# Designs tried in a protein design chat: miniprotein binders against Protein EXORDIUM-like 6 (EXL6). Part 2

Target 1, 305 residues: Protein EXORDIUM-like 6 (EXL6), of Arabidopsis thaliana (Mouse-ear cress) (q9m8t8)
Amino acid sequence: REPPSQIPNGTLDLSLLWYGQFTPTQKERVHDFIESLNFDAKEGLDPKVSAWWKVVESYQERFEVKDIYRQKKSNRTVAPRIKVKVVRSYVDEKMKYGKELTMGNGEKLVETAIGNMSKVVPVVLLSAQVRAHGVGFCDGTCQHNALAKIKGQKEPRRYIMVSNPEVECPGECAWPFHTADKGPRGMTYQPASGEVGADALVIQLATGLADLATNPDLTKSLFKSETTPYNDDVKKNHESSSMYIVDPATKCTRVFGSGAFPGFTGRIRVDPITGGAFNSHGINHLKFLIPSIWDPKTKSCWTPM

## First folded at step 6 (miniprotein)

Design p7c (from p7b with M44F)
Fold by OpenDDE base, look of step 6:
Structure p7c (fold): chain B 305 residues (1-305), chain A 86 residues (1-86)
Amino acid sequence: as target 1 above (305 residues)
Amino acid sequence: SPEELKEEIYFLEIMIKYLEELVREAEELGDPELIKFAERALEFLEKLIKELEEALKKGDPEAKEKLEELKKRIEELRKKLEELKE
């Protein structure tokens, strides 16, 4: 069977679990950011969050797209789109498992986020009230994507867990909206939303989403069609020789614009009215500060600006 | 766009203010690491201001005036950093 001319677009259905108390601004900011990922309006100001997400989508070319095009002798590579949607939102303000999370409790949160849905990506958001050292946060990072074994499922499920660092470790995870604990104190800016916790949370979420969406494991789940020649053997060989790296957003942590170096964000913009720092525009011209992504072609961090 | 240029100019201004404070601290503490950081940041600013100047050649007179002011501040910072290296 001739390989399809185009890889079908994928859909990333997110199930959100809000663990703890979040402000309306924090919730709105997260939703607005997610909606901005696929907002490709021709009209608007540059740079765009959607352009950033297109770079994430381009990582799909490393596997299936390349093989499909090699087979068709076509030099036209069209990267599939990844549509991101929130399909479920659950709030646990009472924090059923307490404020101090353990690894075991973390897994339970992932299970709760999944519920009975077989195709969702669980996203666990931890409020500022939660102490997340027990799940590995506040040691250089406040987000991760990982695999969890879920009871009753044969295959592990990939999940994202993010924490609001504004209370527990702002110096590690809230830069540039808070002074850094390590290295140069660096420049600090006002958050575009007006809340440090909201914008810091978005940075963590953006990092986690980008790392998850570029993970080879996800490609298998998103684009599994009977018609897509997914050759597992080709993947193993390409992973070793591939210019593509795992966790490309994590690789470019603390890079927000061109010319970045330790203690300096790089070229960004600041709203003269609000004082808020940003490097991209989302829906309704909302201003966001989002992390850079490793570009395997240029072997450098791609920045919105 | 004019709006985008204003946002970049304001970024430049904030960065200059920060560097002015750093240079003062460096002078007081005699910290060579702070001096190196300031130098690197200043090089970035000098490049940015040139780009903005070119973009504003036919732009808003008010924006041009602001940019000229900021340029003077950058020049003063350069002078101070050179003095600290001696």
Scores: ipSAE 0.676, ipTM 0.878, lowest interface PAE 0.7, mean pLDDT 88
Fold by ESMFold2, look of step 7:
Structure p7c (fold): chain B 305 residues (1-305), chain A 86 residues (1-86)
Amino acid sequence: as target 1 above (305 residues)
Amino acid sequence: SPEELKEEIYFLEIMIKYLEELVREAEELGDPELIKFAERALEFLEKLIKELEEALKKGDPEAKEKLEELKKRIEELRKKLEELKE
């Protein structure tokens, strides 16, 4: 029973449910962002979306991952990588549950995104047509990383839900691409994709993915398999054996660069040709504005730039 | 890189434009919260432009000319903001 010298890579399989009508730009933007987590931007284009994702992946060096693989504390390993893959996309342009969602209908959408797949994270994307207050958006919350009770399953399932906020609450959830509706109006910028909704969806999805991937109970799912040598006692409560930061990207809401304060993004860049604001580079020379991530060592937000 | 500097200079220009409008609004409204926001933002601009000037010592003459224009706008903003503080 020899532990491996290096922890194998994990996989994060996403099942997307597109609820309502989305533009091609919105769909492409989300897919390109996800691909940019796995593949580096061209050499010399920095900061990179993939480097931001490596910060998220570094949370896998926590004691729990080494404990799963029975590695000694002094065993030096490179942080395991998490490959993010879209394994299914469902499209519901008819909007089976209408434009005004409830918590109950929200759970049914999660069930739909899961289907019969046991190892998948459902991601529900709500179009601008949807009034999402009934599922908890726009009252201080711009995305969900939460648990849903699934019919026929004993344990609840973790899911991500995001919304295009450009109609319902753009001042709360589409900043900096729209003037803020509370507090300092803030400085605003154009979205790098040319569409407020597309870039707002990316911010919300990036937040949800980072919060999800740093969650201790998901860590076991990402790296545990039948063939791994692992610790029988990994069922121990994560609060007692390793540091846990609840939703570290959500803790840095509205922080996009160094020097941020309420109403100001912090240091970012603007493309002089497109006018688009960004703080990271993805594949195909694409540019993204993505959230910061709380760093428990510095007790501050780690910013892309 | 040269492209990176152009993107940062354009960010600086856009931030200056927003701040010019914000200071005008602060003057019209007399709102001390807008004045505090403008002060924080202007301090950031003053630090950033010094950093970009250092980066351009060996750099593109067109970018250097643009920075000089932006420095004058920052100086005008500083003067206006100090007048608004009383």
Scores: ipSAE 0.761, ipTM 0.911, lowest interface PAE 0.6, mean pLDDT 83
Fold by OpenDDE base, look of step 7:
Structure p7c (fold): chain B 305 residues (1-305), chain A 86 residues (1-86)
Amino acid sequence: as target 1 above (305 residues)
Amino acid sequence: SPEELKEEIYFLEIMIKYLEELVREAEELGDPELIKFAERALEFLEKLIKELEEALKKGDPEAKEKLEELKKRIEELRKKLEELKE
C-alpha cells in the first residue's frame, strides 16, 4: 500500500464511566470540554482549548517522522492530530462498589469502563459523593493516568481516573475555585460554569488527558500500523531527550497563565458578567480554565495566556 | 477585541482588590512572607498594566479611564509595601 500522503491522525476513543451522581452541568461541562479539544474554528476568541491540545499533539514530534510525511515546502515535520471522541458513556449512580473506594474496587471500575472494547481509553469519573483516599486521591492529586491489569487481558490498559474534589478535598484540588490548603490562600475565582465541581473536574480531566496523550506508550498504540510514520528505532533515543518529560500537564500544575507563581494563577481572564475565571474558549464560545502544559520546544510551561 | 480587554481589565481589578486586602493583612501581622508575595504580585500587575495601556492607546475612552484608576491603585499599593519594608 502506498504510504499515505499525510501522517495519519490518531484517535482516542474514550469510554466514560460516571461513578456516582453527577449534575447535568458536570456532565455537560465534561462533554463540552472534550468536544472543544478538536474544535478548530477559524473564527472566535482566543485563546482556544484546541490550541492547548495542539501543544499536546506536538509531543508526537519527539519521534522521527519518516521523510515521506515531511512537508516538502517547509521541511517541517507535521505532528499528527489526535482526535478525541467519546464512544461510550456508562452511568453507575448506585455506586456498585460503595462510596469508599479501595484500590481493588478502582481496578474494577476501570474494567467496567472498558467492558468488551479493546481499543478504548477508559475514563473513570468519580462524583463528589465518592471518597477516593483509598485510591490515592487528595494526596497531591485528584487524577490518575496509570496502567491497570485487566482480567482476561494480557496487556495492561492505560486509564484516566478523575475525582470531583468539591467535597472531599476542595482546598487541594479545586483551586483556584476554592482557597488552597497549602501555601498562600491565593486568589479565588468563580467557576465559569457556575459549579466548582464541574470546573474542577475539567481541570483534572484535562491534566489526565494531556498526560495520557503525551505518554510514549500511548503513541505506540495509536500509531501501531504497518504504515506507521515513525521510526521505531528512534523511539528509544528520543525518550531520553531532555526536552520531553513524562506527565507534562502535571508538571505545570496550578499554572493557568503567564507569570504564575505559588498562590497566583498567572494571567487569566474573568467574565465581568458572571465573574467566571477562564483562560480559553471551546465550542460555542464556552469559557474554560485549563491547566498549562510543559512545552518541550521552549522548555517551559506553555500557558494559554 | 474590546470584550477581551474588558475581561482582562476586570481580572486586573480583582487582583488589585485582593492585594489591597493582603497588604492590610501583612501590615497587621507583620508577616514578611506576605510582603514578598505581594511584591511579586505587584511586579506582575505593573507589567500587565503597561501591556494593557499599549493595547488601549486607540481604544475605548471608558476602558482607558478605568485603567488609569487601576494604575493609581497599584501605585498606592507599591507605596504601602515600601513603607512596610522600612
Scores: ipSAE 0.676, ipTM 0.877, lowest interface PAE 0.7, mean pLDDT 88
Fold by ESMFold2, look of step 8:
Structure p7c (fold): chain B 305 residues (1-305), chain A 86 residues (1-86)
Amino acid sequence: as target 1 above (305 residues)
Amino acid sequence: SPEELKEEIYFLEIMIKYLEELVREAEELGDPELIKFAERALEFLEKLIKELEEALKKGDPEAKEKLEELKKRIEELRKKLEELKE
């Protein structure tokens, strides 16, 4: 059979598990951010969250995706789009495993978020009172992107775990909405949502989604259509692109705008009515502060503004 | 984009206020790390205000007046910072 004339759009189906107590603002903020990823109004307010997501999508111009669909490299490359949507939400307000999670109990939450869905990315969101041990939260890490072995499944599953840092380590994982614990004290700003935890969750989730969606291990899942792929052995025939950078959002930690340096976000905006800091617009003219993404073409962090 | 300019001017004002407090702290403590941070931040402010002045050539008078106020504060910060580096 002939390969398709264009690369089909990819999908990233998320299953959210809310572990612990969250405010309505925290839940709505996360959902609004996710919906903003594919909101591409041609007229309106710039910078856009969707423009930021297009940088993530541009990583899919690498050889692995073209090999799956037997597309040839061209001097004018158009990145395929990745449609992100929440397909299921689970809520565990009673905290089945308590406030102190082991690695094993954390992976059981991942199993719950997966359920019987074969092509979903589980996202476990931990409320501010929960401590997850062994993942490095509040000790060098603010979001966790890992593989879990799931009972009854032959392949390990990629997952994202984020924690609301506003109680345990706001100075490490909620900057610039709280003074920094390490390095220069740094400039701080108000969260556009009005809640430190809500906007910090968005920063951490954005980082995790960008790092996950650029990971070659997920390429086959993202672009597998309802029909079989033309080439399902991407590791066998693949040569890595010189443009690929592992975990490109984590590489740009604490960079939110052009001219950033330790203790300073870079160029952003502040809403004079609400006092909220932001660098992008989403659905319903909502304003978000989102991280930067390493751009291998420029060898620098791509900043929203 | 008058709304966008107001949002950038307000960001500039917040950054200036923070830097004014930081320079006072650096003077009291004599902390070279604070002085280095202040120099980098002030260089950014000096570049940004020039960009905003150009954008405001067709702008409203209130925004121009605010920007001139902020420019004076930046110039005062530069003077204070140079005294500390001595």
Scores: ipSAE 0.758, ipTM 0.910, lowest interface PAE 0.7, mean pLDDT 82

Design r8 (from r4 with Q7F V11A E14M K18L W54E F66K M73K)
Fold by ESMFold2, look of step 7:
Structure r8 (fold): chain B 305 residues (1-305), chain A 116 residues (1-116)
Amino acid sequence: as target 1 above (305 residues)
Amino acid sequence: STELIEFLRRALEMFARLIDELLEALEKGDPEEAIEEIYFLEIMIKYLAELVREAKELGDPELIKKAERALEKLAKLIKELEEALKKGDREQAKEILDRMAEAVRQLLEILDRLKE
């Protein structure tokens, strides 16, 4: 009689590269959002940013994680916690490659964010003045979750690139804090931070983090350990979890609350002091508007409200 | 189109649920959450009015006019509700919420007629 192996908690180490000029509010907002993934808002303040992150963490209950740790089916559906830490911040205010980035220059920024760190996820944040070509920004979203080939590395590295859209395309990537460019004019609101770019960056980063953290390749990196048995002889053709959905936050673009439809955010609330739209509470009484996440069990977007 | 009427119905059903939640919140005495909801509802009403104006040629024009008037009534009631809550007049706020619930019910009936 042997108890089943416990699935360990994971850590998602982020290396941030701030390319261009950002306001203190933009930097603080991003850092406060990331902290709010790890720490609950005060008791009684609901919904919580950390509860939203638990939905992302729940994707680790899938078959691939259980197979790695050789766990049998359990009546208790418990997912590991994933701590999100910023382990490095680098600032390039002078914009080494200028304001017009090619795909190749963008990947060089990813290399810079990685540096010599073997276990980080690089996050490149582009200021409002920067135009990135070839990544599909300003066509519905301003985040890019992709793979980059890195010199001296056998496998490509997963990264997130996020753009502050307030100058180039606020109507495509900053709704509902700006009137939409496509489709219905839509409901519009003030950003809780006072800056469209700061709250839009949070929406884009949240989307990218959720899509990244649910990717099976990252799942293997997060939970593989020298102290945990891992059998490389397992068939690569075994069935994956039936609940996995590619890019589940991107699948719920422009859905912020229950009952959403084109031009309508769904159920949210408005802060009486800032006038800002929000659907979640973070640390320090902060309020955030964050995207929904596709739930394969309900075949619909899971919403904070 | 039929799709627009379905969107309006979904939004109004949410509105009805929020009215019920506001009535419950008044009973428990938590005015800050109620105010957050009221500000959302005000923006929502304005958007629903815009959607009804877009639907003008998709259904019976008399029903559309009735829907527009009901939404205008809701907009006035939400402003009165905000005033009542700021004064701490919970009995008036409850009465206004009851009137808002009736207006939402009327709108849902109009949408049922528009589906034919």
Scores: ipSAE 0.721, ipTM 0.870, lowest interface PAE 0.8, mean pLDDT 82
Fold by OpenDDE base, look of step 7:
Structure r8 (fold): chain B 305 residues (1-305), chain A 116 residues (1-116)
Amino acid sequence: as target 1 above (305 residues)
Amino acid sequence: STELIEFLRRALEMFARLIDELLEALEKGDPEEAIEEIYFLEIMIKYLAELVREAKELGDPELIKKAERALEKLAKLIKELEEALKKGDREQAKEILDRMAEAVRQLLEILDRLKE
């Protein structure tokens, strides 16, 4: 087969499981955020959510393209684009496994989110009603990406699980929309959406997505053909390199703008009408506050502002 | 206590930068940017006040009192700035920003003394 002239773009097909009761604003905010990832409108206000996602995509540059033709043509590694789409959405308002989740139940939620789809990335969203201590939340984090063994599948599946922290641990995971429990009380802002839970949830989701998308293992799942265009040997070498870290968004937790330090978000914007804090624009000029991402080249947190 | 003072310093430095940016926004005729900067300043002043409150338990009472007074002054100036901007009085706004910058410098001096 002739090598493709262009590096194929990757796709993250998300299957969402809404576990618990979510407000319309929360659901809309999540969907709007996801749609904003690939929304690159020229006429949009800066900084953009899509620009933030481009930084996430740039992590793929650490891998060499296997295609000899491409290597000969350009010594430059080109990062593929990562298109993110919601392909499935399930709602479990009744919370069939109860509001107090165990690790075992968490895995079942992942299985539910996957269903019969072999190539989707399951995203489990836990409502404010859920007590997520059992799955490791409210102990330094309210999101994680991980691998789950799924019955009938040989390879483990990567999943994202996020929690709305507005009730269970707002001081830990809802900052800056809630006073911080640790360190300085810190600055507090209004959420741009008007709901703490919605904006906090988006921060968690954004973190999880960024961490997932920058994971070296993602190259195996991003492409439909199950063939990675990247050199596996190079990939392994990069994984061992101290320059490239795992979970770059998590590493930059609580950094939302330049000059951030404990209790201070860094330079961000405030909507003059709503008082909502933001550092990026999404679809339809929606304002979002999204986390920073570790830049391995500069060894610093890249901030939208 | 040392950490708290450092946070105050960094916050004040950021505040100073914001003042400069606001001034630039005014000079460029970008009122939207100016308004956004003001709201950020308002939040920062609250944060600073909280930090100073926390420091009250750890520092020289006299210096803390001076810091509180300086913050109060800064808070008043922010309100005046908002009013000036609403009125479209750019010259007044610039004057107020200069006064704010001076207040920030005073606070930084106080912090330097607290660290000693």
Scores: ipSAE 0.276, ipTM 0.672, lowest interface PAE 1.8, mean pLDDT 86

